VHH binders against Ras-specific guanine nucleotide-releasing factor 1 (RASGRF1). Designs and how they scored, part 20

Target 1, 187 residues: Ras-specific guanine nucleotide-releasing factor 1 (RASGRF1), of Homo sapiens (Human) (q13972r240to426)
Amino acid sequence: KRNQVVFSMLEAEAEYVQQLHILVNNFLRPLRMAASSKKPPITHDDVSSIFLNSETIMFLHQIFYQGLKARISSWPTLVLADLFDILLPMLNIYQEFVRNHQYSLQILAHCKQNRDFDKLLKHYEAKPDCEERTLETFLTYPMFQIPRYILTLHELLAHTPHEHVERNSLDYAKSKLEELSRIMHDE
Short names: E, the ipSAE of ESMFold2; O, the ipSAE of OpenDDE; V2, 0.75 times the mean of E and O plus 0.25 times the DockQ between their complexes.

## First folded at step 16 (VHH; framework vhh_7ocj_1)

Design k05 (from k01 with T28D; at its last look DockQ between E and O 0.02; V2 from the best seeds 0.00; counts 0 for: pae E 8.6 > 2, placed apart)
Fold by ESMFold2, look of step 16:
Structure k05 (fold): chain B 187 residues (1-187), chain A 123 residues (1-123)
Amino acid sequence: as target 1 above (187 residues)
Amino acid sequence: QVQLVESGGGLVQAGGSLRLSCAASGFDFSSYAMGWYRQAPGKQRELVAAITSGDSTRYGDFVKGRFTISRGNAKNTVYLQMNSLSVEDTAVYYCAAEASGKWFYDSEIYDYWGQGTQVTVSS
């Protein structure tokens, strides 16, 4: 019951960390390097506008993933609420990402009008680990991750007795994520 | 997950030597071309050395025989032996990988890049 939800959460986090790693390693870092070249196909300002704080998001979730793995390995002592309490302030970094996401896609579309940039981007999208996904797809994964955590916490609470010591902490974590999600989607 | 990790940087006296390593994972290392690039503060990034999947090598003009690139396919590692270092060699050194196995002078085509390792040469 609770175990199944927690294992599903670990698998989902591993998948998300992989998606963020591809975004940073296959696109952000090579394009940042291209922006510093002699004849840059893209400016540093445009790289920043497209990718925002995605590298920070990747590092945050690498840490969260390792924390989640460690707690699962400490079975049967499974206390998750403090992990979310530690992570919640850092997930506020998503506010800026979500707020600017549509603008980032518009900047990307305008950059694609440069033939040299479009060719380079297509080359990076052809890397095997992209599995025929576009840069836009990878930029969109963070947009769905906060709602995904809310659903996971909802399911976890459904399997947590009302008098459980973690009940209030898990409710608080879910409430804060719901508040963040509303702010992010209402702008 | 693809990863390139540089190591071996640090502070060295002019005339000294350093050996940089770049450990690669998450791809078929032996089929890739590997390169070392550097960037000093306020300067453009420049080629230091490159090695194809077939062990053909290229060096930047400033190297003038002082540096040697090599690869250990069994260890998935590319190396840069740097001798006779001068203060002008002070820079961040980056490892890069290209899937075609070919070398390109223009680094815009490289598929993967490491985080870089600092080399500082003092007088």
Scores: ipSAE 0.013, ipTM 0.482, lowest interface PAE 8.6, mean pLDDT 84
Fold by OpenDDE, look of step 16:
Structure k05 (fold): chain B 187 residues (1-187), chain A 123 residues (1-123)
Amino acid sequence: as target 1 above (187 residues)
Amino acid sequence: QVQLVESGGGLVQAGGSLRLSCAASGFDFSSYAMGWYRQAPGKQRELVAAITSGDSTRYGDFVKGRFTISRGNAKNTVYLQMNSLSVEDTAVYYCAAEASGKWFYDSEIYDYWGQGTQVTVSS
């Protein structure tokens, strides 16, 4: 059913927001602090290179997630297309993130050659909410978000009647995401 | 300690161009999103352009391709190239910095603001 797809989407967004929260609060922000210490294990430039647009992505999806929750609270009438309209203009940040991903991992690998940094990173990764996942894993999560939205919208449209008020808007959103995906793959 | 200093404003005829500069100091420039906002007399402050540390950009609806925001890392400077200016673009233009990534949603949550520079476009 259409509602089931939406509920699954909400759950997926909740998980993604949590992943981003860990990325930013368990890694990015503490590393910024470390970069400002007297004996920095990492530079501010390297932190910026590793975590390009991470906070922006996190906040964007926090807003998107809250929007989804609000819409679901209005059940049984579920209107979602306008949330995508809010999201789509900002998805260029994903283009930058994806473009930077390989470089991010290279910088991270380089930083891990520093024993102090490596020790610090392991300390961060050992926090319970990380569930023994590495920073590399957290940096990978945003890489799959656009494809996931495309699949979700495809499934949602499959269960959306053609006369539904949001049919065209959802189809438009899917098309825009697919276009973005093509752009990202061409880079 | 933290400073944002705008420059480049002034008087220009309609159809003309200006390039605004914002020199930043006292914080990690490379980690902040930078933005330009403007406020005309009697109107609310509105987003002109913003740019993340990764060079992702957003523009106000009125910009319509006329303006370009860019970062200069060498001098910790953000620029706003304004072309095809009109009388409606007359306002005080402010530079702002924000690190949390909320710049695209709330124009009032920036960590730092400049003093502003006057841009006047005559007919």
Scores: ipSAE 0.018, ipTM 0.358, lowest interface PAE 6.0, mean pLDDT 89
ESMFold2 (binder alone), look of step 16: mean pLDDT 84; pTM 0.855

Design k06 (at its last look DockQ between E and O 0.02; V2 from the best seeds 0.00; counts 0 for: pae O 13.6 > 2, placed apart)
Fold by OpenDDE, look of step 16:
Structure k06 (fold): chain B 187 residues (1-187), chain A 123 residues (1-123)
Amino acid sequence: as target 1 above (187 residues)
Amino acid sequence: QVQLVESGGGLVQAGGSLRLSCAASGFTFSNYAMGWYRQAPGKQRELVAAITRGDSTRYGDFVKGRFTISRGNAKNTVYLQMNSLSVEDTAVYYCAAEPSGKWFYDSTLYDYWGQGTQVTVSS
């Protein structure tokens, strides 16, 4: 059922936004503040290296999520293609994120050699909303978002009649995401 | 400590049914997506079924409506009802838990795994 796919998409986006929120607010921003302390356990440069584009990604998807919610409120008429049209031009940030991911983890691993940083990080990871997940786990979530959209659009199109008003637009969006995915993985 | 304990596996004849259960403890069950994976000898582990925190489901292509995943929050248990089983369904079935979405792409990224339960379907 087409509507079920859309509802599932909304749920998935809500979860992703929450994950990004934790990544940014529980880790990135506190670490930035720590980097400005008298005895910084981490440098601003390392914070930037670990969290490249994370905050931007969060903002983007907060907007996208709100858009999805708005479309759901128009049930039973659900049109989503225009949201992807807004999203697609900004998704190049994922290319940078993906490129940087291994380096991010290397820097993080290096930082964790500092006992003060390691202790601080464990403190952040111990927050209830982290559910015992590590920063590495949170940094991994964005790695799967583009493939996730591709799969969702495939499923959505499978339940979208060929004569549907947004069939071609959804197909276009899927193609663009697939292209982006290829670019990201070919580097 | 976190535990996922599978049960319900065993030997069944082709065309038969099994209901697998996974009892979860040591984490907030309702905050996690749950999944069933299987691995046959000499094959890669593959997704059988997954269910999100909001009870959205996804199934492997081979399932074709034969299996149903569900969760009981009060019991911290996830179930896999398997009907119309075939010899090709023989495998070790694993329960897994993760916060969201990763079951679509990489099973190694699940936060928690069970020990697995053997399912054998005879002809």
Scores: ipSAE 0.000, ipTM 0.202, lowest interface PAE 13.6, mean pLDDT 89
Fold by ESMFold2, look of step 16:
Structure k06 (fold): chain B 187 residues (1-187), chain A 123 residues (1-123)
Amino acid sequence: as target 1 above (187 residues)
Amino acid sequence: QVQLVESGGGLVQAGGSLRLSCAASGFTFSNYAMGWYRQAPGKQRELVAAITRGDSTRYGDFVKGRFTISRGNAKNTVYLQMNSLSVEDTAVYYCAAEPSGKWFYDSTLYDYWGQGTQVTVSS
């Protein structure tokens, strides 16, 4: 059953990487280009405030996804501890994103008052990849993903014996993600 | 060892049709998402078509209903039917596989690729 939980984690991570890819490639990178144009509809400072470290989050999760695929391909030897060791030091990046989230939405709302920016944003949101989702929706996905990791780790620990070499590392990973989740709520 | 082998490319006149095949081995085919990408010289690799393990399909914007991806899980083969070809469709076409059963717009997220088959459209 432990392997089934890890496989479902792979599928969920693929979905999340796709969401991050859309955020960066359909919105961040084209808007960064537009900010460098002759008559820019948005400033570089506003792009940075809206997206903050979103590109770094995408690259982190592409690496994590590749690592997860590699571990699953090594069945029946399925050891995940060092993969989570790679992820956990990056939690500061997530904390920065979370602290900035409401501000990024405020800046986005302000930018939409510019007619040229609003028209351009609507054009990007109309791409088929977006499936009728808004930029705000894509900016929010990282916050939903953290509870999913906590649930997955809880389930994985339920199928991991206390003597298992990974037990302490998995418990630590779950504890750190729970701490991040508390920061995401008003305290 | 994972292997993807494309076939069915060649020279065709504008308005014509070609059917590409990709024979897969070394993995449980029905669990994988499969895709076709193309690359012309000096251009970025771009999505042509993808099919999930659940048979949901996606197409590049330029396809405009002219191409159809399908899969034969019993034959471990993915197909691309290409109709109404134009000179702009000239490229090397690559088969790709994704272990999660999901597909990606970003071609760099696929680990398994074929060697490619040339499609050349003449007018």
Scores: ipSAE 0.317, ipTM 0.649, lowest interface PAE 3.6, mean pLDDT 85
ESMFold2 (binder alone), look of step 16: mean pLDDT 84; pTM 0.855

## First folded at step 17 (VHH)

Design l01 (from f03 with W103Y Y105W; framework vhh_7ocj_1; at its last look DockQ between E and O 0.45; V2 from the best seeds 0.00; counts 0 for: pae E 12.6 > 2)
Fold by OpenDDE, look of step 17:
Structure l01 (fold): chain B 187 residues (1-187), chain A 123 residues (1-123)
Amino acid sequence: as target 1 above (187 residues)
Amino acid sequence: QVQLVESGGGLVQAGGSLRLSCAASGFTFSSYAMGWYRQAPGKQRELVAAITSGGSTRYGDFVKGRFTISRGNAKNTVYLQMNSLSVEDTAVYYCAAEPSGKYFWDSELYDYWGQGTQVTVSS
């Protein structure tokens, strides 16, 4: 049961990393390149505003995912607390992302008023990897990642014996994530 | 020990076909997503095709319906049927495995790689 939660976590993380990959490689980086063209459909500043911390978030979770895979390879002994120790100090980037989200969407909406940009964006969104999802959708995915981790840790703890070596560490991680979540969403 | 062994590459004329195979061992094949990547001289490695553990497929933009990825779990083998080949398809083709069972477009996230098989398409 506990192992199943961990396996599900791995799968979910894979999906998230893939979403971030699309966000960065199908949108951010191409648009950044376009901003450097002779007739740029978007400015570098607007790209930076729309995608604040996106690349860093991707890198962070690539590391986290690699860590998860490594732990799974050590089955049946699954130790995860140290992975959260890696994430927690870096979660301030999520605070910035979340707080910037509305502004990001506003800038994106503004950019879409440019016909050249709109056409380009539609071209990027039409790629099979996107599965008919919009850039706005991809920018939404990071908004829910911390809450998702909280739920996952809650489930994991439900199946972790009280005497388990990681019980306290996981509980601590959950508490820290909850605190950060409250801060990020001004709750 | 994990092994991915590609086969089926070689020289073919433009318009011809090849069928690549990747024999996997040393891990639970059925739970992995499998992918084919290629790298031409002086170019970056790029996704050709991927298939999830559940059988869902994804193809590179250049494929345009010419290639088909499939898997035979009973034989722990993934296949790439390549039709209507062109000189631009000349590259080393690599088999790769992803443990989550989901295909990745980021090649750096694959755990296992084959040694590659050369595909050369002549004009």
Scores: ipSAE 0.146, ipTM 0.594, lowest interface PAE 3.1, mean pLDDT 91
Fold by ESMFold2, look of step 17:
Structure l01 (fold): chain B 187 residues (1-187), chain A 123 residues (1-123)
Amino acid sequence: as target 1 above (187 residues)
Amino acid sequence: QVQLVESGGGLVQAGGSLRLSCAASGFTFSSYAMGWYRQAPGKQRELVAAITSGGSTRYGDFVKGRFTISRGNAKNTVYLQMNSLSVEDTAVYYCAAEPSGKYFWDSELYDYWGQGTQVTVSS
């Protein structure tokens, strides 16, 4: 039961890292290049406002994924330590992303009024790995990842006896993510 | 144990061709996605080509139609045909395998790697 939850978490993390990779490599980096062109369809300020710290989020989750994978054989003790060691930088970064999210969508909607930008964006969204998802969809994945971790930890705790050596560490991790979630929803 | 062994690298003149092979063992080859990555000294490892378990392919932008990935499931081997080589293609080329059968741009999502084969393109 508990093992199945942890393996599901690893699989979900791989998919999330892939979605972040698409956000950064199919959208952010090409649009950053377009902003440096001779007749740019989008400004560097607009790219920064739309994507903010998306690259940093991607890199941190690459590290988190590798840490989770490396600790799977040491279940359940070392997996919790890796989550804790990585968790604090993620909390600060997600708070910044969340505060900017409404503004990023507003700027994106304004940019779409430019015909050249809209055509370019539709071209990027048509690539096969986007699977008919929009830039807005990729920008929302980080917004919901913290609730997903909370749900996963809740399920894991439901199958963890109160006397289990990992109980306190799992509860601590969940409480920290719940604090972040409250900050996210207060905006 | 899982093992990936690259071969077919070497020295070639600009404009020439090479065919890389990667022999795989220790897993159900047909269910895995396979990829080729490359790394030049001082540079980041980058995707060259990937092929899903279902046979769909994807290429790095720098490939520009010059390379073709294919897989021989009966031989447990993935191939990279490299045509119109230039000096910028000089790198160590790595074979990689991904158990879900999907292709990923992010090299950190591939679970198994070969030791690499050197490709050197001279002018």
Scores: ipSAE 0.000, ipTM 0.341, lowest interface PAE 12.6, mean pLDDT 83
ESMFold2 (binder alone), look of step 17: mean pLDDT 84; pTM 0.854

Design l02 (from g02 with P99A W103Y Y105W L109I; framework vhh_7ocj_1; at its last look DockQ between E and O 0.11; V2 from the best seeds 0.00; counts 0 for: pae O 13.5 > 2, placed apart)
Fold by OpenDDE, look of step 17:
Structure l02 (fold): chain B 187 residues (1-187), chain A 123 residues (1-123)
Amino acid sequence: as target 1 above (187 residues)
Amino acid sequence: QVQLVESGGGLVQAGGSLRLSCAASGFTFSSYAMGWYRQAPGKQRELVAAITRGGSTRYGDFVKGRFTISRGNAKNTVYLQMNSLSVEDTAVYYCAAEASGKYFWDSEIYDYWGQGTQVTVSS
């Protein structure tokens, strides 16, 4: 059962990385390019405001995902604590993302008042990869990643013997994520 | 019958350019992510570039802006424009197709592969 939790974690991470990939490559980067056009439908500042830390978050989780894959390749010995040790110090970027989220949506709403931007955005959202999901939806995905990790670690710990070599490390990671979650969502 | 047929490979001098094409048939092209991989002698296959059905792209770390992947759904063809080629780019280049909604950056999940086209870059 513990292995199953880890496998599920990998699948979930893969999905999240895909979502971030779409956010960055289907929206952020094209809009950034558009901001540099002769008649920009959006400014670079607005792009930065809407997508604060999105690209960094994507890169971070691409690394994390690759790490998970590597650990799983060592089955049946599954060691994950070191991945969280690497991830945790970098998760402060989520504080900024979460705190900026409402502002990002406001800016996006403002940008949509521009007909050229609105048309462009609809074009991006209409791409098959988006599966009829809006940019707002994609911007929401990072909002729940930390809580997801907490739940996953909780489940993982439930199937990790107390004498297990990673028990304490995983418990520590969960505690740190919980603390982070409180900080992120209290304000 | 599913087919991925690569073309455009060959011999080119360092600094030169090539444009690879992959003509797809036997499946619904628009429903698949497409990718280019390469394998040099004695080395593992590695991702060069991938593009989802929606146009999102990913490139290998070694590409560094030199290559561009694109797709023409009307022609069921995926392209790889390669500029500023170096000797290290010498390899067999493979076209691959993967059903959309999966993780196109993972070579393990591709459904179909081409036979490959040789690219040789001379000094």
Scores: ipSAE 0.000, ipTM 0.218, lowest interface PAE 13.5, mean pLDDT 89
Fold by ESMFold2, look of step 17:
Structure l02 (fold): chain B 187 residues (1-187), chain A 123 residues (1-123)
Amino acid sequence: as target 1 above (187 residues)
Amino acid sequence: QVQLVESGGGLVQAGGSLRLSCAASGFTFSSYAMGWYRQAPGKQRELVAAITRGGSTRYGDFVKGRFTISRGNAKNTVYLQMNSLSVEDTAVYYCAAEASGKYFWDSEIYDYWGQGTQVTVSS
């Protein structure tokens, strides 16, 4: 049971990295190029306002995923809890994203009033890897990632005996993520 | 020891066809996503095609239906059938593998890479 939760964590992180990859490579980068075109359907300022620091978030989670994969390969010789300590450098990045998320959706809704932009966006959303999801959906994934980690750690702790070598470290990791979640949303 | 070995490259006339193969060893092939990337001189490496462990495929926009990726799990081999080749397809083609195998990723997060095989299209 416990091993299954750990493998589910790896698969969930792979899924999140994939969503970030789609956000950046299928939307952000092509729209950034379109903003430099002869008749731009969107300004560079609007691209920046919509996507915020999404590219940075993608890069950091690629690193986190590689760290998680390496630790899973060493199971049970390496505790997972210290992996979450690398989340502290991400704190300001997530706070910025969360703080500005609603404004980013408002800017996106305004941009959609331009028919050229709307047609282009629908073309990007039609790519098979989007699986009928909208840009708004991809922009929302980072909003909930910290709560998702907290829920996963809760499930892992439910299957970790109190005498297990990782028990205290996993409790600590969950508590730190809860603290970070409060900081992200209390500002 | 993971090894990805590409083969099937070479010189071909424009309009012709070529089939690349990538033999894999040192990991559970059927659990990995496999991909083909290419790099022309002075260009960034770009996705040609990728295939998940379940057989779902993705192609770079420039492919425009000309190429087909497939995999033979029993032979631990991924293939790239390239039709209607043009001079612009001239590049080194690389095989790549990614753990979990469920999704398509940028080249930066693939776990393993081959050394590449040269494809040259002459007019």
Scores: ipSAE 0.011, ipTM 0.356, lowest interface PAE 9.4, mean pLDDT 82
ESMFold2 (binder alone), look of step 17: mean pLDDT 84; pTM 0.862

Design l03b (framework vhh_vobarilizumab_d1; at its last look DockQ between E and O 0.01; V2 from the best seeds 0.00; counts 0 for: pae E 25.8 > 2, framework grips, placed apart)
Fold by OpenDDE, look of step 17:
Formats: C-alpha cells, sequence, structure tokens
Structure l03b (fold): chain B 187 residues (1-187), chain A 123 residues (1-123)
C-alpha cells in the first residue's frame, strides 16, 4: 500500500508537470514573444504580473519529477525524504505565487479588454493541449499543489511504519508544508 | 538493459499504409505510458500519438483519423497503424516510454527512446 501511494504520487506529479508545461509553453512564452512584437497586444510587465514565477515553478517540479522517477526505478526500495528535503526550501516561491494570484487574474482580465490580445489568447486556448481549458484554469493549478503534497504525505505516513528509516523525515516535511500552507492562506 | 526497437518503416506511396512496431525490453512495459514521436528533415521532434498505462490515447491533429496507436502488454509491443499516408508524414519515427503512466507533449520528459525507423512517403 505504501508503494501504491508513491506510484500515485508520481502520476499526480506527472500531471502537474504537464499542466505547468502548458502554462509556460503555450501561454507565457508565446505572450512574452508577442510583447516584443512591433504591435504588442500585451506588455512585458503585464506578462510578468500574470505569470510571475510560473517558469521557475515549472523547472522546479520538472526536477522533482525526475527525482521521483529515479527513486521509483530503485523499487522495491522507495526512499523519498531526501527529495522533499531538496524541494521544501524552494517551495517558498509558492508564497509569492499565491499572494499574487488575484492580481494576476485582474491583470489578465484587463488585458482581455484588448481585442487583439483576446483574440490571441483564444487562439492559444484553442490548441489541443489545452483541452478547452482557459488560462485562468492553468493559473489556478499551482494554488493547490502544497495542499496536495500535504495530503499525499499524510497518506504516505499512514502506511509508513513508525520504525521506518524515513518516518521522521517525512513527518518533518509534512509539518513544514503545513506551516507553509498556513502562511500562504492565513494572511 | 532497457531497449526500444522500432520496426516497420519503409518507402510507401501516398495513400498507402504502414504499421510500425516498437519492441520493448528491460522494463515493466505495462506500467509505462508509450508514445510515438517523429522528426522530419530540418524540423523538430513532434508528438504523433501517445497511449497511457490505462489505454487512453492522444493524437496530433495532423494524424487524427489516419493513425492509430495501440499496445500489447503481453508482447511488450507498441504499435502505430498509419493509414492514408501523405508526403508530409515523411520522418524518422521514434518510440518513447514514460514511467508515470502518463504521456507528455514535452519529449524531454521521456526516459527511454528507440533509435527510430524511417518512413518515406513518396510517389
Amino acid sequence: as target 1 above (187 residues)
Amino acid sequence: EVQLVESGGGLVQPGGSLRLSCAASGFTFSSYAMAWYRQAPGKGRELVAAITRGGSTRYADSVKGRFTISRDNAKNTLYLQMNSLRPEDTAVYYCAAEPSGKWFYDSELYDYWGQGTLVTVSS
């Protein structure tokens, strides 16, 4: 059962990485390029305000995902605590993202008042990768990542013996994530 | 040792059909998502079709209705049935494997790749 939780974690992380990939490659980067055009439908500042540190988040989770794959390849020995030790300090970037989220949506809404931008955005959203999801939807995905990790670690710990070598490390990671979650949402 | 070996490529006339195979070994095939990518001369590598661990499929718009991806877990083999081939389908076709059971649009996230098989569509 513990292994199953880990495998589910891998699958969930894969999905998240895909979502971030779409956010960055289908929206952020093209819009950034558009901002540099002769008749820009959006400014570089607005692009930065909408997406903030999305690209950094993507890179972080790509690395984390690769780490998970590497650990799982060592099955049946599954040790994950060290990955969380590496990831946890970097997750502070989520604090900024979450705090900026409403502002992001406001700027996006403002930009959508520009007909050229709106048309361009609709074009990006119409790509098959998006599966009829909007940019707003993609910007929402990072908002739930920390809570998701908390739940996952809770489940993982439920199936980790108390004498297990990484029990304390996982418990520590969970506690730190919970603290981070409180900081992000209780302001 | 992990191996992905593509086969079935060759020269075919426009409107013709080919069936590609990818023989997998060295890993638990049934646990992986699988995908076909292709790279035409002077172009980047692009996703053609993918299939999840559960059997859900995805196709590039350019091949929808013409190509079919499938897998046989008992034989550790991935297939790509290509019908109504066009000159623009000319490319080296690669088999790729992803351990999460999910496929990606980003080719860089796949762990294992075959050497590729050449498909040439020409009159």
Scores: ipSAE 0.291, ipTM 0.682, lowest interface PAE 1.7, mean pLDDT 93
Fold by ESMFold2, look of step 17:
Structure l03b (fold): chain B 187 residues (1-187), chain A 123 residues (1-123)
Amino acid sequence: as target 1 above (187 residues)
Amino acid sequence: EVQLVESGGGLVQPGGSLRLSCAASGFTFSSYAMAWYRQAPGKGRELVAAITRGGSTRYADSVKGRFTISRDNAKNTLYLQMNSLRPEDTAVYYCAAEPSGKWFYDSELYDYWGQGTLVTVSS
């Protein structure tokens, strides 16, 4: 069953990358452009407050997803735990995102009181790849990702024998993600 | 304006405990039904526990005997005591309010929500 967990992880990462892609390309980048227009419906400061480091998160996970695919194509001799070690130093951006998420939603709600902004946002949300989801929904997906990796590693360890070459490395990766999660809450 | 603010989330080991709080303002707290919902990644919101205006409680089967919902009307605060935590309890936990004094199973019927507090249960 271990292979099924790894395959499910790949599919989930692909979907998360797609969600981040939509957040950045359907919302962040068009709104940045709108903020630079002659009659801007939103300020650059508000765009920054709403989206935070979402574009950086997208690029990080595009890299992580490519690394995951490469390691799975070499399965079963591939060690997954070192992929998480590569990712861990970059994940402090989640700390910033999580701590500021509530404020970002408050700023978004305020901006929606402007009729020009609200109309533009509804236009972006109507794109087919949004599948009837709102900007708030897309902004929330990163809130789940660190706990999701912890749950995935927990399940993977449950199917990894103690003698397995990856056992200690996977435990280490899980412990480092748990430490990151504590830092995210300890602010 | 109705405001609900959750706190008390964090990272805990399996078997551990957390106490969640939901501070309420902008409405008559004692007249509302209150509920805790949770949402794991990729899932919809599911009911965890609810308490009516009159103090009657309801729990999801998965948390019965481990979680206790309570309210302090003098402090306008809703609580969730979470004991014997398991990895499957990992989720964002949300406070919800219903002015009728009765709670809903269907999360889509609530108009008043907090922003959530993250609970991660992992060893």
Scores: ipSAE 0.000, ipTM 0.096, lowest interface PAE 25.8, mean pLDDT 83
ESMFold2 (binder alone), look of step 17: mean pLDDT 85; pTM 0.856

